# Ledger of designs, part 31: VH-VL binders against f1miw6

Target 1, 251 residues: f1miw6
Amino acid sequence: MPHFAKPLLRNIITRNLFNSIKKKQCLQYLQTLRTLQYDGFTTVYFGETDIPESLVTGEDFSDGYYMPTPTWCVVHAGGSQGWVPWKYRMFLRDELCIKQEDNLFFEFCDVVKKAYGKCAIVVKERRRQDATRPKEGKETEAQAHVPSVVNLTSVTCCPEVAKSYGHKLLTLPSPYNYLNPLDSAWSSLKWFIINNRKEFCLQSVDGVYSYQYILFSDLISKGIERINLSKWRTITTKVRRWENYYLGKLS
Below, E stands for the ipSAE of ESMFold2; O stands for the ipSAE of OpenDDE; V2 stands for 0.75 times the mean of E and O plus 0.25 times the DockQ between their complexes.

## First folded at step 12 (VH-VL; framework fv_traxivitug)

Design g2 (at its last look DockQ between E and O 0.40; V2 from the best seeds 0.00; counts 0 for: pae E 2.4 > 2)
Fold by OpenDDE, look of step 12:
Structure g2 (fold): chain C 251 residues (1-251), chain A 122 residues (1-122), chain B 107 residues (1-107)
Amino acid sequence: as target 1 above (251 residues)
Amino acid sequence: QVQLVESGGTLVQPGGSLRLSCAASGFIFSNYWMTWVRQAPGKGLEWVANIKQDGSTTYYVDSVRGRFTISRDNAKNSLFLQMNSLRPEDTAVYFCARSFSDYGYESAFDIWGQGTLVTVSS
Amino acid sequence: QSVLTQPPSVSVAPGKTARITCGGDNIGDKSVHWYQQKPGQAPILVVYYDSDRPSGIPERFSGSNSGNTATLTISRVEAGDEADYYCQVWDYSSHYVFGGGTKVTVL
């Protein structure tokens, strides 16, 4: 008689197991990161952020005509050394099949190799929407599935590519995304956009028509530049302290 | 103009239920985490609940967990707080606030409503 | 649960500098935000991420965060600065925490 464990117990067990697995993943991530740091790898956080055009224009669509505004994706990297000396990339999500520029990650790996040598490249774990089907089967040992590929929205990050340049690609477990200092940088950027967008607006009058333009590239560039080395050091130092806390707590 | 307007605050008996509403205007509501913060009379600010842009993730202060439910309707630019099993300790002005961070952590609240008063008394 | 400790009150003369402290374990490792609240009004964000200022907030408002203490500094205090001030953090457990608030009185 298969003991129908009450669905409630299954949910509790699943949640506890999930939490245990995620804690283990976090510990493994942190241990690996520290090992690499001791081995002379420079830690670089690589990632993207979405910037809706409405954030830039400040358009109030309160009058019920929700026109979906385009969303821009900004890709960049940074760490304790500040922004990587790599030109950030900007992509439009909706219209252009973001051809995963396979070449972008190669370019990035080459640039960081030249700038820093061997790097520990940290990326966020993308929640696989599909992993909700508990495949019933074998307790296969949670071999830390080093994801063969980490897909950002616009960029494919391949561990093999990173390795070919002498780098290590690390994935930050999703429940611990707050250990990514890049998110703080993105938040600062977005706040800058909201508060300074008017300074980047140009007005042109052509006959009967008045046009308002926003210098979007300049706005983004200036927002990125505002996050100087001192700010990066502060953010990364805070993250490092929390990493140490978790290493102590989870070991 | 960016604005949040709370409504629904009233007198209710202990054990009663109440639903608060917050109407957002002047910004794309669906792009932001939203928050409820309360302030008891003559007391400080207390965070109550947060909700993600798509409503898929919610967080609560422990004192209201299981009793309160935060929800949102992005089509109506509206935030809600369903409050059940109300207690005298829940008496407060309830503020709706916008989180400026997209990630839902380490965020400040940059836009606030004027608040709505909930009084729980026998 | 992170506890943030603020002095209940600070008195300052006009034109002088007010300092409001927010104490907490490892608060220097967190981002601290500050709010001003006048009687019968909603809170207003005056400092975010330890030291950044929103648009429209005077340069007289500044923030710092180190060790176990964050500080809001109001230079050249004006009568209009009389208010309650609250520090706020995220406690890394998906909770937001406010300090107890500090009443600033301009003498």
Scores: ipSAE 0.429, ipTM 0.781, lowest interface PAE 1.7, mean pLDDT 87
Fold by ESMFold2, look of step 12:
Structure g2 (fold): chain C 251 residues (1-251), chain A 122 residues (1-122), chain B 107 residues (1-107)
Amino acid sequence: as target 1 above (251 residues)
Amino acid sequence: QVQLVESGGTLVQPGGSLRLSCAASGFIFSNYWMTWVRQAPGKGLEWVANIKQDGSTTYYVDSVRGRFTISRDNAKNSLFLQMNSLRPEDTAVYFCARSFSDYGYESAFDIWGQGTLVTVSS
Amino acid sequence: QSVLTQPPSVSVAPGKTARITCGGDNIGDKSVHWYQQKPGQAPILVVYYDSDRPSGIPERFSGSNSGNTATLTISRVEAGDEADYYCQVWDYSSHYVFGGGTKVTVL
């Protein structure tokens, strides 16, 4: 191959990825991932996506009142084996639902241990910074050892919980979003929602007003089901090609 | 009712400039990437440019980079294409199209306008 | 740059099945979308993500994608299916890419 085409998108993404610190983080992530895979760990991508209610209803609520619509968070996991055999979770993100779900990661680790054995659990969430210590008085130089955790918006992913099940928790560095097959799965789900939401609508006339109900749980469940094992293998194969590309180029 | 309506297509001379507009209605415009796709007379479809939901990120086909600028005004539900240094090969019907994507890749275009004709000739 | 190769035309009798191919290196690893375009009209999305149909597209339209070939299949072809059909992918090297188009003629 005497000529190497240099596509603009690959060139732009490569430039963003070549920051010295981010390059080092990506290389460390990929080397760790490959070592774990060689050691028999099953790779599982754990994550979340936000689904604005307006995407589900298809209505323009900003037309008159600028009222924010609720946002739903879907938490799930998958890999080359398909979706993990674990019931995905949905959370409402308005004020009443803005809190961490700390028991969920524990349950997830148990399920994937039973399904696959030891796993390399990949999340793309950055380390959450917590600067508050309410200890009064003369704290001399003592440092509270607070383990770094990987937080999704609604789920705390603790490395020590993963370790207690024989798993390893990995963080996928930003901005390497091509390396997360779960993002492609989320895109497929959102396209299914956009194109199929009307089939999940019920009409009701309750006396004075006409109401529309959306079977949101059924819509999400069907959308998840349509991302089958074949689609998961396509997505993960593409990600592995990107991983090999960056291992060769960054090394 | 979801709708996209393009305007601004006309005859211009080579080296000239033209601004296309696309008015969106019936959906939350700021939830979607917006896109320009063109079709030269008797030819197939060619993607031209797209723009992220908040306008912060844009991508262009190589042949128009540096000459065309895509922009949006979410308050007016409007998409724009500023075309400078026009060439005869830019002659086409220009469609605006809606796409859903978190990152601007691996997507389809589910809603299209009817297009506006741009002719670049002396 | 990816190149998506479509036959320039296919002819099909009413009630029969039309198959429109879209060839590309390892296209089975990409999400393929399909559009119908009638003369003087905008394209309409008929299949997305290889095999899914938007609301309002008849079940007669189906898609598959594996290896180096994606296929749009139109079963029980009707006169109203006569149109140009385009495949489309996202290509990391050139962003979004359309095939050259296939004219389906209903005999």
Scores: ipSAE 0.545, ipTM 0.778, lowest interface PAE 2.4, mean pLDDT 81
ESMFold2 (binder alone), look of step 12: mean pLDDT 93; pTM 0.952

Design g3 (at its last look DockQ between E and O 0.49; V2 from the best seeds 0.00; counts 0 for: pae O 5.1 > 2)
Fold by ESMFold2, look of step 12:
Structure g3 (fold): chain C 251 residues (1-251), chain A 122 residues (1-122), chain B 107 residues (1-107)
Amino acid sequence: as target 1 above (251 residues)
Amino acid sequence: QVQLVESGGTLVQPGGSLRLSCAASGFTFSNYWMTWVRQAPGKGLEWVANIKQDGSYTYYVDSVRGRFTISRDNAKNSLFLQMNSLRPEDTAVYFCARSFSDYGYESAFDIWGQGTLVTVSS
Amino acid sequence: QSVLTQPPSVSVAPGKTARITCGGDNIGDKSVHWYQQKPGQAPILVVYYDSDRPSGIPERFSGSNSGNTATLTISRVEAGDEADYYCQVWDYSSHYVFGGGTKVTVL
């Protein structure tokens, strides 16, 4: 491949700079992660996912009036040791009830220290629907100052809190989402929900004349339990093979 | 009852155009990526195209890129495939299929329609 | 894009075990899904994410995936299991890929 940029079009130059920045960030992330792993840090992936209630009920609320469905947020963590021995959290996420809890991250860091010792705590860069399909144009957010605090929508992850417990907080750059085994765990949970929601209702959840939420929390708990240590080891092994591939290609 | 029903398959001349439709019912259509998969007579399954929940991203197999356009109308729970510049090798049963994915990757197709036959011949 | 290799056919006696393979370079780093298709019918998902079953699929259907081979295993084969079986992955080049299919014949 030629080493020169495509200087004939201003938008092409901007896109090439954005791609180079993201590749450099990914390489820096992987090199830091490997250094921490060699230094005895246990890798844990901390994150969240959204579960709309329509996924649980299976009902179609698009009857011409467009009724928005409440969304639940699940916060958990895991790695090659399985789910962290920490009770996951569920939040009702809508405009009136969304909350962030900084003390939650403090609690998490303490639990994980006691369970594993020093950890490399990985969180994904703030989620947007970044680029499974490339977009053209100037990317102004690449020029912004990187925040000193990493925020999930439900919890604040402060690097100084992690450091006070001997941990290191790492950010996985977008668009490298497939380097996060939590995404595979979340997908497994949601497929479990799709296939098992009828077992937790007294009436068909596909009926437009009935709306029944019994044991929603129990469905989520059961889905999380189905992702056992063996599954976690499979997921993290797949991710490690991809990490090695990118270290070889991006170096 | 979760259901996908394709329509619009018929005989068409090479170089012609055809529009396929898929009507969805019994589930929240806007939660899912939607997909077209085809099967030539006596042959295996071939993925053709898929489209994101909100219609913002589309992907195509190389042999149809530039000729086929996938689209959706979430208000009408409908998926479409506009096929232009048809060739004899496009002859197949066309299935629509549902896929759950947050990120558009590594997914399966859990609900399928019965398919509609497209025949391209003189 | 990825190429998935399946044997064209497998014959098995009733009550025995059928094993249907899907070969691909490092297929163990991909999620493999399996479909059953009977003549004149749409495919049915029988295994997803290597080894999980959708609701309604009997537990005698199971899957595994490691190295260069994914395997669909059907234990205690019944006459009703006679069908074509396809494996499927997502290629990281944003393409979905099916294997060529395996016809299972119950003798």
Scores: ipSAE 0.557, ipTM 0.799, lowest interface PAE 2.2, mean pLDDT 80
Fold by OpenDDE, look of step 12:
Structure g3 (fold): chain C 251 residues (1-251), chain A 122 residues (1-122), chain B 107 residues (1-107)
Amino acid sequence: as target 1 above (251 residues)
Amino acid sequence: QVQLVESGGTLVQPGGSLRLSCAASGFTFSNYWMTWVRQAPGKGLEWVANIKQDGSYTYYVDSVRGRFTISRDNAKNSLFLQMNSLRPEDTAVYFCARSFSDYGYESAFDIWGQGTLVTVSS
Amino acid sequence: QSVLTQPPSVSVAPGKTARITCGGDNIGDKSVHWYQQKPGQAPILVVYYDSDRPSGIPERFSGSNSGNTATLTISRVEAGDEADYYCQVWDYSSHYVFGGGTKVTVL
């Protein structure tokens, strides 16, 4: 008679196991990061943020017709040295336009090599939507599966590519995304957009029609520039303190 | 105009249940984390719960964990708080608030509703 | 759970400077936000991320955060600044924590 372990106990065990695994992953991440830092690697956080046009236009969709507005993806990198001297990229998140620029990560790796030498490149873990099926199989030792590839929305980050330039690619576990200083930078950018979008608006009157244009590229550029080296140092110092806390707590 | 409007606050007996609603307007509701904050009469602010844009993550203050459920309907621009097993200590004005951070970490609340009063009394 | 400590009240004369402190262990390592609440009204964000100011908030409002103390400074205080002020942080347990609030009275 297969003892149907009550689904509730399975959920509790799964959650506890999940939490334990994620804690171990965090510890491993932090230990690896510290080792690389001691070995002279410069830590660079590489990532993306979504900017819906509605955030920029401030359009009030309260009158019932939700028109899906385009979403832009901004890709950039930064760390304790500020923004990487690499031109940020902006992509429209349209099924038609998401050309994975296969070469973008190569370009990025080359630029950071020239600027900083060997880098520890940190990216966020992408939740694989499909991994919800626990394959029943063998408790194989959770060898830290260095993901063979980390896919951003618009960019594929390959550990082998990073390695070819002398870099190390690290994946930040998803429950600990707040250990990524880029999130603070992106939040600052979005707040800048919301508060300053009017300053980047142009009005044009053509006969019977009045048009309002937003200089979106200029708005983004100015928002990025506003996050200066001093701000980055503050953000990264805070992250380092959190990292130290977890290293102490999880060791 | 950006606005949050809470509703559903009423008098309820201890052990009872209540569902609060918050209607959002003037912004793309689905782009933001949403939060409930409460304030007992003559007391300070207390965070209650928050929910991610797609509803995939929810967080609760310990005192309400297992009793309260935060949810959202992005199609209706609505936030909800299901409150079960209500206690006298849950008596408060409940505010709906928007988190301006997309990541839900270290967020501030930039837009607030006027609140709805929940009274738990025998 | 992080505990944020605020003085219960601060009195200030018109035109003078009010300072409201928020104490917490290593609060300087966290982002501190500040809210103003008048009686019978919803809170209003007045400072975020330690020192940033929302649009529409006067320059008289400023924030700092270092060590174990965050400070909201209100310069050239006006009668309209009389309110309760709350500091807020996010802690390591994924909780938002508010201070106990400070009542500012303009004399």
Scores: ipSAE 0.025, ipTM 0.597, lowest interface PAE 5.1, mean pLDDT 85
ESMFold2 (binder alone), look of step 12: mean pLDDT 93; pTM 0.951

Design g4 (at its last look DockQ between E and O 0.46; V2 from the best seeds 0.00; counts 0 for: pae O 6.0 > 2)
Fold by OpenDDE, look of step 12:
Structure g4 (fold): chain C 251 residues (1-251), chain A 122 residues (1-122), chain B 107 residues (1-107)
Amino acid sequence: as target 1 above (251 residues)
Amino acid sequence: QVQLVESGGTLVQPGGSLRLSCAASGFTFSNYWMTWVRQAPGKGLEWVAYIKQDGSTTYYVDSVRGRFTISRDNAKNSLFLQMNSLRPEDTAVYFCARSFSDYGYESAFDIWGQGTLVTVSS
Amino acid sequence: QSVLTQPPSVSVAPGKTARITCGGDNIGDKSVHWYQQKPGQAPILVVYYDSDRPSGIPERFSGSNSGNTATLTISRVEAGDEADYYCQVWDYSSHYVFGGGTKVTVL
């Protein structure tokens, strides 16, 4: 039965698919992904999300004093098997260049190898801000430039590193970011934060001053834990249905 | 306390214009998508429009497209709905609501104002 | 445009369980949210992402979504649960869509 792709993804893709190149990229991605899955690779989505402290504190800046709040970046991975048995990382996005921890991706690759064997690691394509200059040059055959490196904000994902562990690194084209189930997980996490942040607040009184503290790490940890295997299966199943729809239409 | 307060609802003639305002307080307004939802008297809820955090992206229900404009002023923690060429069918209570969206569009509206009544009648 | 179908009314005795359905084509593939609205009041989110509850919403409220039907379940119904209930989704046309609403009457 042709699994009718949810019209939602169809519309998003249709609007973005005015570019024939992007459609081809999507098809190539999906074909590669399916091939790897058939070859016994476990699909793991690796990515990050930004969590402004203001989201956690619920601070009201209505009094006109916009104090820039720090932004935290959470890095983790998951798939049909749930969260990867790897400890998520949290980084503060300071004005200072987040030291790319090159070692973090090595650690991640090792952990997933031990847990699942060979993996298809899926990451989002970072929109190169600079590619707006159409270099006029030659229609060289858009060889699917497997980017030599995919840079997350805090982590550099290298295909060669992945390969050294027996994995395959796949880049999800930017117009098709909705095919990443990790985004749904992040959304769920953020909703949890907003709805439960008060439960993670401590009050301290020091003389004349009263302080309110948020147990931010505990809040994040609990939010991540709440996204159980059943939820991941639901999310990934939804994505898979869309993938199948596009594979059927574009083949 | 997190709060949304709508204002600007009044009686207007068909073909007239009206601007609704929503004042946000108790949260970082700029972190959230915002939406307008309306409810005609004795009827159900109908989504009208939403605007993303930076105000660069807006969406409308078809029935109001080209007539209504959603906008926001993050510095003033304010959401607006400019309504032009008003019709009797636009008569409704208009609610301002906070929509939490990050990577997904499948978001809920977690905070609502009390609404403001717009009546379009000759 | 996606159409969400709700029963116009559901009657339930106190202490019993009310089930409100929201029908839609492949709605199980979408995230469904539920709102409670009492007369003259703004809607209140009671269930989001099919089955999650906002803070302050009683555990008596639960949600499920599969196939072509989402369901809001209110267990141990109280008089205070009498209200209109709306399901909501995001559709493929980049629109938010509400169901027609269900009036729950506590007998």
Scores: ipSAE 0.016, ipTM 0.544, lowest interface PAE 6.0, mean pLDDT 85
Fold by ESMFold2, look of step 12:
Structure g4 (fold): chain C 251 residues (1-251), chain A 122 residues (1-122), chain B 107 residues (1-107)
Amino acid sequence: as target 1 above (251 residues)
Amino acid sequence: QVQLVESGGTLVQPGGSLRLSCAASGFTFSNYWMTWVRQAPGKGLEWVAYIKQDGSTTYYVDSVRGRFTISRDNAKNSLFLQMNSLRPEDTAVYFCARSFSDYGYESAFDIWGQGTLVTVSS
Amino acid sequence: QSVLTQPPSVSVAPGKTARITCGGDNIGDKSVHWYQQKPGQAPILVVYYDSDRPSGIPERFSGSNSGNTATLTISRVEAGDEADYYCQVWDYSSHYVFGGGTKVTVL
């Protein structure tokens, strides 16, 4: 018997079952989102992105000396009303994330409640490979309901915290990243960084960074400002059309 | 100096194999998805293949799927295209190009090499 | 896989405006990118995400995208703008797609 027949059939069956589960999750997500929108919830997309410091510098300094550059994490939120009127957060990955995220989601929920009232807060599903990071919160209740926790790398997003502010926390299924307008905003920010980094990056003699952090914060702030309300409405309109397409296709 | 330099293009017989290389310099190679785009003489651009920063995800145009393999070596700042079962319609200039993207969708190609010519002819 | 339709050629006098169209069903739902390619050279990105310009591209290059048509507009055309121009999108079937190209001739 050919050794290849069993692995191929197993891969086909596994892939088909996985796709069916994800299609059902996407349909449920979209139906829930539409119900919340009809019920007067403001949709807010909450998320993070990684910005390697080497993206800002535009050069690879590691070839002469192996000194890995750090990665920054930016946490923000937005929707059809623009960026949430909330100061975005920046963390150094692996050095500051634990200290900074202890109460961030609580503060976020309070800010969006005051700005918009009840919100449908959309967060992307944590991927299996992303689950290698330490899990926050430990439950010992094997026989009781285990609270579901939706984790970003730097922020724990608890559905019960959102509910206590009158919000609803939704998880966008991983394969459908096209349905997250925040990803388009992050892409625009990173392309702004690529095109404008020279204006915001200074190097001391011998190529050692001496002013980069101060200029880095200005670069990020300018990039976020460039994604104004008009661009947010364009991005969310494109996403709404994709959502309608998937509702028709998957239903 | 940001630069992409392709190599390996040559004359090859139909059914033959060829490996193209692209050497990257002047930027952090591992931050970027990379692509191959080809152009037959006197014709338009055709996207060929696309590879994620860590090499874990690849995409191919249908006409080359199963015959071509895109790969990368981030330690050597190098992109590759292994081309098997070559056909006369694969004759083209092959460009490598850089693409910044988190997920591989809706992106552009901002830095291009000058290309390497592959000719598939008896 | 989507098909992007571009006119084969556009002729324009120096100092005038050239418009290069890229047609596709619901292309306004996609991010459109534009490339300039001069004879014997590699393509250069001139517009990305419908309307943004990379560093070093003059402001006279602009783009728009709505409905079934994306448009690259070159104002105050110069002789150096004579080139082939390609639009490009991501198709939802995990493919990048280029238009057929438009040769801009500066009279």
Scores: ipSAE 0.587, ipTM 0.786, lowest interface PAE 1.7, mean pLDDT 81
ESMFold2 (binder alone), look of step 12: mean pLDDT 92; pTM 0.947

